# Ledger of designs, part 34: VH-VL binders against Rho GTPase-activating protein SYDE2 (SYDE2)

Target 1, 120 residues: Rho GTPase-activating protein SYDE2 (SYDE2), of Homo sapiens (Human) (q5vt97r660to779)
Amino acid sequence: IDAFRHYSFSDQPKCSQYISGLMSVHFYGAEDLKPPRIDSKDVFCAIQVDSVNKARTALLTCRTTFLDMDHTFNIEIENAQHLKLVVFSWEPTPRKNRVCCHGTVVLPTLFRVTKTHQLA
Short names: E, the ipSAE of ESMFold2; O, the ipSAE of OpenDDE; V2, 0.75 times the mean of E and O plus 0.25 times the DockQ between their complexes.

## First folded at step 15 (VH-VL; framework fv_firastotug)

Design ab5 (from aa2 with heavy chain Y34W W35M R59Y; at its last look DockQ between E and O 0.42; V2 from the best seeds 0.00; counts 0 for: pae E 7.4 > 2)
Fold by ESMFold2, look of step 15:
Structure ab5 (fold): chain C 120 residues (1-120), chain A 124 residues (1-124), chain B 108 residues (1-108)
Amino acid sequence: as target 1 above (120 residues)
Amino acid sequence: EVQLVESGGGLVQPGGSLRLSCAASGYSISSDYWMSWIRQAPGKGLEWLAYIDWSGETYYSTSLKSRLTISRDNSKNTLYLQLNSLRAEDTAVYYCARSEYFYETRGPYYFDYWGQGTLVTVSS
Amino acid sequence: DIQLTQSPSSLSASVGDRVTITCRASQSVSSYYLAWYQQKPGKAPKLLIYDASDRATGIPSRFSGSGSGTDFTLTISSLQPEDFATYYCQQYGSWPYTFGQGTKVEIK
C-alpha cells in the first residue's frame, strides 16, 4: 500500500526555468475525461517530462468521464521544465492513441517558493 | 466550435519584419494540440513553416529557421509568427493550423482545423 | 526528405464523372501516414482523408482514399459541382512532413 508523502528537492539551485532530481509523483485520478470512443474502451496514463514519455500505466477500462486510480510514478528528471500527465485512449488499429485528458505542471514555478509539491 | 483567425498581414518592403497573429477560440492552444504555420505563395502549393507544442518546444523548416520565430501567448489564446528579413519570395497567404497530439508522434500528423489565412505581400 | 508528386497536375471532368488523383512518394511512407486536402479558390485547405483511407468528419462518402508505400490515390466516385478545387496530398510518415504540388480539378 503506497502512503502519501511530500517530496522535496534538497540542494538544488534556485532556477528560473529548470530543475533536476528524483521525483515521486502520486496520481490519484482524473476528472472531466472525454470518454473513449465506443471502439476504444481502454485507456492508459503516461507521465511526460518536457514531452518525453517517462512511464505509463497498464491498460485501464474506462467508459465514464471520471477515472480513479492510485498510482505512483518514480522518475528521474534532469534540467526539466514541464511535467505532464496524459490519459490516452488505446486504439490498436492503426496503433494511434488519442488524448482523453491531461494535466500540466510547470516545474520551476512549483519549486520557486517551496521545497515540496504533490502533483494532483 | 473551433475557430482560428489570422491577422497582421499586409504590404512590407524587402528586409522588413512582420508579426502574424492567430487567435484561437473553442479550445486552448496550450492543451494537447500542435499548432503550425503553413504558407502558400500565389498560385502555388503549401509549405510547412513551423510548429509549437504544449510545452513550448518549437520546430522550424530548415531553410527558414533563422528568419522565423513561432511563439504563443496562452493568456490571449494566440499563436504568433515573427517574420524577419522579408524577401519577395515570402509573399504568400500564411495559415495557422491545428493537429491532434498522439502518444507516439514527434510532431503534427495532419491538420484538422485551418484559419482563413492572412496575406503578406513583400514588394519594393 | 520525401518528395510527393501528384498526377495529373490538372484535369477537367463533368459532373457525375469518376475522378482519380495519384500521389507518388520518392520513398516509402511508413504505415499509412498520408492525408488529402481540398482547397477551393480563396479558401483555406480542408481535410478530406487521413491515414490514407479514413474520411474526416463530415466528408461525403464519394471521397475515398487508398494506397500504401509509395503510391496513394484519392477517388471522387461521382463528381459534384462543389468539388471544383485543388487537391493536395501530405505525408507525415517521415520528418520533415511534406505536401504534394497539387492537382487542379475543373468542372466542365
Scores: ipSAE 0.013, ipTM 0.590, lowest interface PAE 7.4, mean pLDDT 76
Fold by OpenDDE, look of step 15:
Structure ab5 (fold): chain C 120 residues (1-120), chain A 124 residues (1-124), chain B 108 residues (1-108)
Amino acid sequence: as target 1 above (120 residues)
Amino acid sequence: EVQLVESGGGLVQPGGSLRLSCAASGYSISSDYWMSWIRQAPGKGLEWLAYIDWSGETYYSTSLKSRLTISRDNSKNTLYLQLNSLRAEDTAVYYCARSEYFYETRGPYYFDYWGQGTLVTVSS
Amino acid sequence: DIQLTQSPSSLSASVGDRVTITCRASQSVSSYYLAWYQQKPGKAPKLLIYDASDRATGIPSRFSGSGSGTDFTLTISSLQPEDFATYYCQQYGSWPYTFGQGTKVEIK
């Protein structure tokens, strides 16, 4: 974790540009999870490009506020701006998967600097 | 207890601008919720204007996009709306409302909490 | 955009009456994503029903929602004095979200 650069979405300027290509994303973990409200404590992580779901993990057991992961995804993106990583957990009311934590990166701004990043 | 309180309404001349605030309490607007502005002209129905999602991404109604700006200050737990080049037809009560986001949905869910609204009157 | 048309636009009823309000969509509403709100004069809308038929927290059992596709209904089984208000349907199955024009329930 010490090798990762801390990223803040709120500090990033607005971007009107878009990027396309093949992107590889590797999940190491998620922190500051809001605990699930049910006993199952099962969660999954979704990868969204802008408002479109691109991929998701299998169910993972949430034991602490940190979710340890080791997943790699290759995602094709077209005219995209935002990469969103969202952790969900099941809620019996209203029978939906609720957000536990999330992160967002602005892709065009990020890849203006370098083509490889480690973000936290 | 969740509460939303709008402010900033009043009388404005045509061509002017409005800047409204929505102070949220009982929860954090930067958590897993989406915030929207919805207006209602006197004696008329409800019209959705804009939203800001939990990540800070914004979306606007097509007809008002060029004049609207939605934003928030997480440190103040406050939502804002700016509408420029005001017209008489912009006269309305402006509401802020909260929605939750779920994996199964492609946008915000229903509006579970609303502010009391703030009246903006555009008149010469 | 999905247009929602409520019927009737207004109605007069008495306490104890069964009241039915219809909301018709110009196209099918996805996943039953239809909500109903109650609004009293000078007040903000209040959520009554979500997902077409689920009652929001604290909503009396006399309020019920049903329907699917393009036709939805709000029913008040026995109208109470506090139920005289304007009711709105709203779809959130397709962007942009839209509201019905409203149905005013008045005292007969």
Scores: ipSAE 0.714, ipTM 0.909, lowest interface PAE 0.6, mean pLDDT 91
ESMFold2 (binder alone), look of step 15: mean pLDDT 88; pTM 0.899

Design ab6 (from aa2 with heavy chain T105E; at its last look DockQ between E and O 0.44; V2 from the best seeds 0.00; counts 0 for: pae E 3.3 > 2)
Fold by OpenDDE, look of step 15:
Formats: structure tokens, C-alpha cells, sequence
Structure ab6 (fold): chain C 120 residues (1-120), chain A 124 residues (1-124), chain B 108 residues (1-108)
């Protein structure tokens, strides 16, 4: 893999196909983050498949608009269409998570040609 | 401060279509939250119709799914509702509303911000 | 679907009265996911209570919510002139989310 492709920061793409299997996801980082509003600056990255939480990182400190990460997850997917990567900020009061940034990819389209991809 | 303003209501003939808009201000509809349409027939209760979340995922009322389309334009920060094949029973005030998004669970939960509503009257 | 039945459907009360509205669910509502709204004529609903007993921001202390399982209650400890309105309960513990039929609080 020579070049990064950007995952979409847009509405969830339409998809008529499904994919199943074991998927490995490695996080390198997230860019264009909306910084947390509170002083805690605690964030975490979540992996969602069709809006189902599959995995997440531990809490990380967000200092800039770019979040460095080095995390790998193995995710079993069944009849899946969308992979969503979301960075959340934790707000202790009122104990809620806020979306800092996200990206979405269409899995069947992504794996149509090759089984390995590098996204940014 | 978050504000929601619905528009597009009016008189429509049976079999026609409505297209409503909800202009949001004070917050980006693509940043967070669930954004729903809820309607209320005259003198009746409230009925949830559809939602779109911050990422663009949609869900519809089962009974109206075949006739409903919820969408948005991020550049305009506007929510839309399309309802086809209108019937007299579709006469209602249509509200757009915001709900919190929580990581742990899926669903719009309760609705903390509402628009003023727009009246749609289906009559021949 | 979970049906929510409010009682009474309407009531007459005077300023200063204690008002109690009940919302009964056809089946248990999980996680106390029950909200109450106030709606005045020609206006959109206003969130009063969420999670069965938590007051929304800016809601006066005279409004309180309680209950669990299938039985929930909204209480106005001392009715004020601005409280005459229709009140709705809503569950978000099970999909699809549903509303009660409403309780109209009128001036006696």
C-alpha cells in the first residue's frame, strides 16, 4: 500500500451489498478533530460496524486537531456494509460522549478489488 | 443556542407529496445528535416518523417507511422530510427535533429541542 | 410496540393544587427511559423530565418525575398559572419510541 485514501466525512453512503469475515483495523491517527469543550480533553476512538460498537481505544488526551494513535483491532463482521470510525470526547458532567470527528467507509466497495487498504 | 425552524407546510391534495425543511442554527446537524421528524394530528398525540443521525444513518417508522424519506444538506445545515402518497390522515403539524447521541446505545432517546412545527393539511 | 396510557386524559385544577399524572406502559420500560413533555396550544412540546426523574435544564422544581417498570408519574407540587397545558409521556427504552395520548390540565 503506497498511498493513503481518505475515509469520507459525509453522510453514510448507500450500499446494496454485504460482506462477512474477520477484519483487522489499525489506527494511525485522526485529523480535523473538533476539540473537546471541557478541560479534561479526554477522547477515545470507537469502531462501529453498521452502527454497532465493535471496539474502542482507551481514553487518550486530545491536545491538538490531530490525534496520534497506534491501535490494532480484529473485528468479526457478518453481513456488514459500513465501517465507521468515531472519535468521542468524554464529558464527566453530564457524563456524556460527544463526537469530535468521524469517518465512514463502505466495506463491500472497499474490499471489492483488494483486501488491504490504507485510509486517512 | 440551538434553533430549529420548519417550513414547507400547506394544503396538499390526496395522493400528492410534501417536502418539509428544517433549518438548524447554532449547531451543525452533521456534528452530533439525532435529528427526527415527529408529527401531531389536530387534537391528537405525537407520532415519531424518522430520524437521521450525525453520520447520516436513517431510520423510519415501520408503517410509513415506504412513503418517507429523511435527508439533509450539510452545507445548508437543513433537515428534510419527503412524504409521498398523502392521505387525509397525514394531516398534522410536523416537527423537527433534536436528541442526544450516546456512544453506548443506539436511538434518539428524548427530544430536547423542537422546532415550532409546520402544518400540512391533506384535503381535496 | 410499547403503548403508553396516561391517566387521566384530562383534569381540572386550581392554582396551588398538587397535580399528579400517571403514565402506564404496556410492558416494562427499561433503564428508566421515560420522558415527560409540556405542550401549550400552538406550541411545540417542551421537555420537562428525562430518565424518569431528571429535570431538564430550566425546569422549575415543582415538576418531578418518578416511577419504574410500567408505572410512571409526573407531579406538579403547586400548580402555577403557566402550567395549564397538555402533558405527554414518552418512552425510549424500546424501539419504536412511543408517546402517551396526553393529559390536559385545565383551569377549574
Amino acid sequence: as target 1 above (120 residues)
Amino acid sequence: EVQLVESGGGLVQPGGSLRLSCAASGYSISSDYYWSWIRQAPGKGLEWLAYIDWSGETRYSTSLKSRLTISRDNSKNTLYLQLNSLRAEDTAVYYCARSEYFYEERGPYYFDYWGQGTLVTVSS
Amino acid sequence: DIQLTQSPSSLSASVGDRVTITCRASQSVSSYYLAWYQQKPGKAPKLLIYDASDRATGIPSRFSGSGSGTDFTLTISSLQPEDFATYYCQQYGSWPYTFGQGTKVEIK
Scores: ipSAE 0.238, ipTM 0.801, lowest interface PAE 1.5, mean pLDDT 88
Fold by ESMFold2, look of step 15:
Structure ab6 (fold): chain C 120 residues (1-120), chain A 124 residues (1-124), chain B 108 residues (1-108)
Amino acid sequence: as target 1 above (120 residues)
Amino acid sequence: EVQLVESGGGLVQPGGSLRLSCAASGYSISSDYYWSWIRQAPGKGLEWLAYIDWSGETRYSTSLKSRLTISRDNSKNTLYLQLNSLRAEDTAVYYCARSEYFYEERGPYYFDYWGQGTLVTVSS
Amino acid sequence: DIQLTQSPSSLSASVGDRVTITCRASQSVSSYYLAWYQQKPGKAPKLLIYDASDRATGIPSRFSGSGSGTDFTLTISSLQPEDFATYYCQQYGSWPYTFGQGTKVEIK
């Protein structure tokens, strides 16, 4: 196993609620990255909302199966349900960039958990 | 290496329901990739129906969305397609297929692995 | 939606022939986002070409793809007995992604 998903909710049903607004997401790193493919030694991190790319980092050299960084994504979202944080390998040929590791957050779940705490 | 095996097809009456399964082996359906259902009516072309990706996000063909539900069970490494309100035109071989998850794409581009298909026949 | 129209709908050819199949899109397909598949009777499709001209792993060099915009071509430079099948194009330049109607290649 050379990579593991950083933030993952791999079997989540679709939520009945959607979130809109401005969001800051702070990304500190990832571990258990897949090893670089034969044609790539560089990676980048991206944030996706409902599978739409919102932001990405510059290229970072793949140092090991770990990636340490301090990066903030500032994104505007509209009627969003899922946030994904994905590390992609950069490939030097016209091949498409592939996943190295990933995590997923269901946005309404985070807010609903906060609300129910107030009622306890 | 990767193997996809569909099952659950068969004869069903109009208005009926059916649940198709796609058992994956050689790779975890939650690790990466898009996982799609695609159908082919006898003697006709291919039609994409729906996907579920590694994160559990789903998307459906607009024309069929109200009658389909895609789902998965990660512990069984299995995809499902629930077919409801079946009509004669839904008679087809149903395939599951895999697509690479690329940064540049907004959905499953091309399909590099396919199952053998399972036949659904809708008739009296 | 982008419609793909393949030409011809069917053809007959002999082993050793050069075969050309075209795929015409109803509007321009951005970049080179077009794939070709081979399907034999009773079997699932097999990916041949992606990104208009790149061969998938394990595909013989007699298969080649070309084209851009609205006009794409699959060429089999010297037809082999195992190449008699139906061929489909697929675009992924604009959602929803769509398939052509197919071209059947038969023995003459």
Scores: ipSAE 0.239, ipTM 0.692, lowest interface PAE 3.3, mean pLDDT 77
ESMFold2 (binder alone), look of step 15: mean pLDDT 87; pTM 0.889

Design ab7 (from aa2 with light chain S53E; at its last look DockQ between E and O 0.44; V2 from the best seeds 0.00; counts 0 for: pae E 3.3 > 2)
Fold by ESMFold2, look of step 15:
Formats: structure tokens, sequence, C-alpha cells
Structure ab7 (fold): chain C 120 residues (1-120), chain A 124 residues (1-124), chain B 108 residues (1-108)
């Protein structure tokens, strides 16, 4: 299930299979979240690069299957290929935060991410 | 509710190739989870081979990486394993298995659902 | 790679016996990263215990896990006829994730 809303990526790689640099990722929300495991719908959104967690939001209470937010991630990437935006549920059982919804961008392809370029 | 069914096993020749299928039902393989292949030689222990996760990212056992390909077809909700240049030591029951995708992990933790397995025998 | 060595490789026991199986790691593994499986002949493995001591859904309370560091145990407090099987440990604390060689529990 691809339930992400209003992703803005403003920097595009030319022909590289991998990219490096600084990125700004603007996250506006998600919809069609998977059913919660508890009465409250506490969630957080994380950004992963090649399955490594790079940043996350604070916990948010979500009372519907829709999450509306305005958040900017500023991350540094090196030789990366996949960008994932994942909304995780907060579970009362520690260390077991499960996926509610997700989206994936293959970084050598088109994307719009505000990015600060630095020379290597 | 989740079911995993492997197929494509049987007798194969050394030096040949095999392509195994794992049909999943009760959950979409692109919606969540890590999906792995694990094998077990007769009378021996378990050996993890590869995974593909919900996003399509893959990882392989280092000892088999040059001969091994994991793939999927989301429209058929099916995982595949290709193993080339078969040898006698590749004789095993091949299982597909599922692991939760937690924020805290960088790969499959433990395997909560397994298929029934498919036997591959490599002999001339 | 972390090697897991189970002891004993096999054992014989009677219904009602207390059975203890050990899993020793070649280097330290957090207790949050150790699982146990049961496998009967001709069947797939079944998850019993995860995170060293947490029972998987539907697993009877006679199965318990414990341990930390390099030494982990699976205990069956009162062996039942359906418990004669092979048991495996697995670590997922350090890539690549590895399995023990197995412990076969047979009827005496």
Amino acid sequence: as target 1 above (120 residues)
Amino acid sequence: EVQLVESGGGLVQPGGSLRLSCAASGYSISSDYYWSWIRQAPGKGLEWLAYIDWSGETRYSTSLKSRLTISRDNSKNTLYLQLNSLRAEDTAVYYCARSEYFYETRGPYYFDYWGQGTLVTVSS
Amino acid sequence: DIQLTQSPSSLSASVGDRVTITCRASQSVSSYYLAWYQQKPGKAPKLLIYDAEDRATGIPSRFSGSGSGTDFTLTISSLQPEDFATYYCQQYGSWPYTFGQGTKVEIK
C-alpha cells in the first residue's frame, strides 16, 4: 500500500545509479494507514536511505487512517540508491514499531528534493 | 491466514539451474515484511540464502551471492529464487519465510511464517 | 560471523521430563536478538521463542527461554508427546543472521 501525500523532491540525478549530497525532503502527510494495534493511533514518520534510518518525527497522535503534517527532513546521503518514507505505529510493546504505510523512491530516477550540493 | 507455498523442486543435474517459486496468500508481498529463502540439507541445519523486502530491496548470503538471484512478481504475489551452477551440496529442502519489518531492524529478525518447503535433489 | 553451537546435539527423554537445550554464541548477542524454533520431520520450522524469552503466539507455557551474552537456553518444563522434534536457535543481533546446528529430542 502506497499512501503517501505531497512529497516534494527538488534535486535530480542525471544518469548515476547512485547519488550523494544533501537533501531536503518535505513531508505533508499520509493516508490509508494500516489499522492500529492499540486504541490510540500514535505514529511517527521515518526516512530511510538504503534501509538505514536517517531521521524521524516525534510521536504524533493519529485519530483516523489519515495523517496530516508539515515536516522537512534534512539529510546527508552517500552512494545511495533507495529513499523510503515510512510511517510506523508506536506499539506498547518496546522495540516493535511496525509499518503503517510507506513510499519508496529509487534515487537515480526522477525526484524533487531541496538539496544543498557540496563538492566531494 | 498468511500462507506460503513453494514449488519448482525436483531432480536436477549438476551444473544446471533451478528456479523456485513461493506463492503467498493472505497478505501482499509489496505491502510489508521481509521475504526470505532458507534451505536445509537432509539431516542438516538451516541456512539463510536471501531476502527481498516490500520495497524490492534484496540481500544475499555472501557465499552464494554469485549464483543466486531473488526476485518477485507483485501481480502474482509470488517470490522467486534462481540458483545457477548447481552442485551436490545444493541438495536441500528450500523454504520461503516471512519476517516483520520493524523500525528497529536493518534486515529480517526472526521468521514468523514458513512455507512447507520444496525438495531439490542434485544428482546425475 | 556469529557461530551458534547447540548442546547436546541429541538427547533421549521420557514424557514428563524437564528438558534443557543450550545455545552458545561465538561472541556476545543481546538477549533481544535470539530465537528458538521447533521442527518436526517433514515439516517446516515453527517459531517458539523470540527475543530470548518471549513466546510466540499459541506456544504453550511449558516452553521457556532465557539467557544473555553468549549462553542461551530453551527449557521444556514437562515434555509432551508432541514435543519430540529438533530444536534450533537463531541469532539476529549481528549480520549475517545465523542458526544453530540443531538439537534432536527423541523418545527414550
Scores: ipSAE 0.239, ipTM 0.686, lowest interface PAE 3.3, mean pLDDT 76
Fold by OpenDDE, look of step 15:
Structure ab7 (fold): chain C 120 residues (1-120), chain A 124 residues (1-124), chain B 108 residues (1-108)
Amino acid sequence: as target 1 above (120 residues)
Amino acid sequence: EVQLVESGGGLVQPGGSLRLSCAASGYSISSDYYWSWIRQAPGKGLEWLAYIDWSGETRYSTSLKSRLTISRDNSKNTLYLQLNSLRAEDTAVYYCARSEYFYETRGPYYFDYWGQGTLVTVSS
Amino acid sequence: DIQLTQSPSSLSASVGDRVTITCRASQSVSSYYLAWYQQKPGKAPKLLIYDAEDRATGIPSRFSGSGSGTDFTLTISSLQPEDFATYYCQQYGSWPYTFGQGTKVEIK
């Protein structure tokens, strides 16, 4: 996927700026998933802005280390700095959804360059 | 097995600064979870200070926010705490601790792994 | 902020005794988000109970938690020699998360 900019796994730089508006996010997929520990292979992807859950996908079946998705979300953001994409799976103990994989981008820095980006 | 080891404690004069380290092993601090600092004054209860999550987002105690800095070094898998303008009431054992990161709520839940703690004594 | 008040602050008991510790919140704790910890002198706290009634991994069955709303209880059905320690409750239902003042269980 040469057309996509790969997520950096390093710590995100401190950001003193904020952005607001309507953001459109299209999910193509997620890679390097940690397999669920239980028999259930159901996962979902959540869109988080800073520490707030903004949207999530329906349950998806995770069969491999790559999760194929085709979802678009329109997210209203106000004074935001970070966009987090997180894949969750159910754990029966303690009956919560745990992280399978994740990515984070700094929104003000990202949209300072262009208004449209492809990330992987 | 997850293990947390604090260091950097000692005797500090009022007005000084402390810089504590928490070396984590058995798990990457950038992969999952919330990582917090919690302190306990001698013979007293527990007080949460700050956390940093797997993505680097931070939150601080309201009363100490202006003096606290929590950070990490992923390459060293180490958590740090800096507290400036120290006062006598900052004397405490400082713990680092891990909390689960779940979809259901913001912030840490309970603390399932703790370090042994490091004592900081603020005295002239 | 939610204040947690434990009762009693200290108690004396013998091996084999049933011990009950109460944690009262100044306001309702949502979703049963209440944890209990055990702390021995010179050691870090150890998680015993989470979500009000679920035992952490490796915790003996003699430890149990119950309660909802503003009133929570930790029970040790039969006190063992290794159970003499200070116990703390902690709520994580509302920010900022807070701890009780502790209950010291001493040998009679």
Scores: ipSAE 0.577, ipTM 0.883, lowest interface PAE 0.7, mean pLDDT 89
ESMFold2 (binder alone), look of step 15: mean pLDDT 88; pTM 0.906

Design ab8 (from aa2 with heavy chain Y109F; at its last read DockQ between E and O 0.34; V2 from the best seeds 0.00; counts 0 for: pae E 2.6 > 2)
Fold by OpenDDE, last read:
Structure ab8 (fold): chain C 120 residues (1-120), chain A 124 residues (1-124), chain B 108 residues (1-108)
Amino acid sequence: as target 1 above (120 residues)
Amino acid sequence: EVQLVESGGGLVQPGGSLRLSCAASGYSISSDYYWSWIRQAPGKGLEWLAYIDWSGETRYSTSLKSRLTISRDNSKNTLYLQLNSLRAEDTAVYYCARSEYFYETRGPFYFDYWGQGTLVTVSS
Amino acid sequence: DIQLTQSPSSLSASVGDRVTITCRASQSVSSYYLAWYQQKPGKAPKLLIYDASDRATGIPSRFSGSGSGTDFTLTISSLQPEDFATYYCQQYGSWPYTFGQGTKVEIK
């Protein structure tokens, strides 16, 4: 999406601040997906704030390296720094959900000036 | 093949500081894993010290938190550990280790790859 | 914190022997989240077992893990010369994740 601002986590300065409030997150898709290593192509996207799982999508079918999504979540955050968007897939060994791809957003710096953002 | 190589160990005076590095190869340190430091005093067991994940989230051993700093340099694919105000009991082999990031995880579960370790000796 | 106590702290055995090491937790370890490591002198620990009973990649079948709750066991069905080492258990069911004190398996 050309209208989205390219966000590079690695370019973000170290954050010493925290924010709290209600945040709405809309997923449009995920790129550079590492496909599941099993026959199943089921994946799901999780919203993590710091080390806490806040929400997840239902199972989605991974057909390509790009995962189309259209999901919105409203989550409450308390004294948080990082928003992690992670796509997971079930693996029978070791019977856990492994990462297919992920992105991280530094929340305090993002919402310092404006309250609405479109990031890629 | 994932390889971890620790360096920076040696003889240090009490009250001094250590700064260790862990050079990772075969896998990006900014990818989907936890990276930890674990130490082992001579003839003793294993003690977890700290971890960092891809978001830069860190966690420290409660007893050592005030003296420890874990960090990374993505451009060098290197993990670092700084421990200040060294004491004799800080003498140990210091290992860096990798743990996979799972949805179920709230930190590094088990450690699948380890470096060879680097010895730090704190002595007058 | 969950304390892990291994038994015995050391043992002597011969090649071909069946060796059993116990790891007892001070409280129940959730979700079978217990790992076993092997460490040889001058080397880093090597993951043997995870999730109480699953062998890590490349680990021989003579190594097996079992247990739940507070009691876990590592078994070497037939000790081989390369198995003389120190073994550690580690729980990751509750933060902070902790290690046992180790069990040294020596040659008789």
Scores: ipSAE 0.846, ipTM 0.934, lowest interface PAE 0.4, mean pLDDT 93
Fold by ESMFold2, look of step 15:
Structure ab8 (fold): chain C 120 residues (1-120), chain A 124 residues (1-124), chain B 108 residues (1-108)
Amino acid sequence: as target 1 above (120 residues)
Amino acid sequence: EVQLVESGGGLVQPGGSLRLSCAASGYSISSDYYWSWIRQAPGKGLEWLAYIDWSGETRYSTSLKSRLTISRDNSKNTLYLQLNSLRAEDTAVYYCARSEYFYETRGPFYFDYWGQGTLVTVSS
Amino acid sequence: DIQLTQSPSSLSASVGDRVTITCRASQSVSSYYLAWYQQKPGKAPKLLIYDASDRATGIPSRFSGSGSGTDFTLTISSLQPEDFATYYCQQYGSWPYTFGQGTKVEIK
């Protein structure tokens, strides 16, 4: 079960190898997130694999520089290198969801990627 | 205010290499956005070349991918474009540009901010 | 790949004229994802219209966009001296995202 708490910086890939399989990712929360760039109280968290959206949460309230959640993502990945966790908020102009906060995990550095399935 | 300034253009011989720089100010290139290189040959239209996004992920034009490298130096807040095996057809003004990183996108949508461009001339 | 073809390639017009530029896509552009840019000589392009019909920040109301699918139009309702430029369309509905060849609007 993975948990993400880090500053919203991106980094260079540490390893260029690729991973395939089914992942179950449990996200407990995030700290030191930047506040939304616009006046939006609601956000959602998306998982992207190599910049492709794979899963997202329902709307969540973002009031501070941290985000509490207890959520499990079940995703299929194919020849993937990067797992991104991106928090988006809605902006009326241009009526799209823009980045609020983010974090990145380089998948090959996780040698022991666990393949799980859970019914709830 | 966000500002993009390209440099490194000039006259170069066919077969040579070219390294362009785009110095960004007013916003960190690792915090958000797609950051792209786009070129325009004299009297012709616009051609997208490559991007690097805030996370360091890159994508290239299929026609030029073997000859291009986009990179960045976050400590200098600067993008780079390396072009190899230059040809006369590579003569163009080269722009750097940014676009929003939207949930809805698979790449840079429209480009809301552009640099002033740097001219590259490949002789003969 | 979606090819965009603009018509006309150039036109001459007088201040006050209504100007219409078309952009035709070789395949349908999903979700109205088409933008228009203005470019003056020696300058970078400037975003005018996004999502087919929405004006970018600070763009005068005389600029309007319309269309969907394969046919899109930029209209300048009353041409001003500062509007003489080259105009480009761009689609972002299907990767790879592509530009039209341009339409030059000249002073008559």
Scores: ipSAE 0.391, ipTM 0.729, lowest interface PAE 2.0, mean pLDDT 78
ESMFold2 (binder alone), look of step 15: mean pLDDT 87; pTM 0.880
OpenDDE, look of step 15: ipSAE 0.770; ipTM 0.917
ESMFold2, look of step 17: ipSAE 0.233; ipTM 0.683
ESMFold2 (binder alone), look of step 17: mean pLDDT 86; pTM 0.889
OpenDDE, look of step 17: ipSAE 0.820; ipTM 0.925
ESMFold2, fold request of step 20: ipSAE 0.247, 0.276, 0.278; ipTM 0.692, 0.697, 0.687
ESMFold2 (binder alone), fold request of step 20: mean pLDDT 87, 86, 87; pTM 0.880, 0.872, 0.883
OpenDDE, fold request of step 20: ipSAE 0.833, 0.839, 0.833; ipTM 0.930, 0.933, 0.930
ESMFold2, last read: ipSAE 0.241, 0.308, 0.247; ipTM 0.683, 0.704, 0.684
ESMFold2 (binder alone), last read: mean pLDDT 86, 86, 86; pTM 0.873, 0.863, 0.887
OpenDDE, last read: ipSAE 0.844, 0.845; ipTM 0.934, 0.934

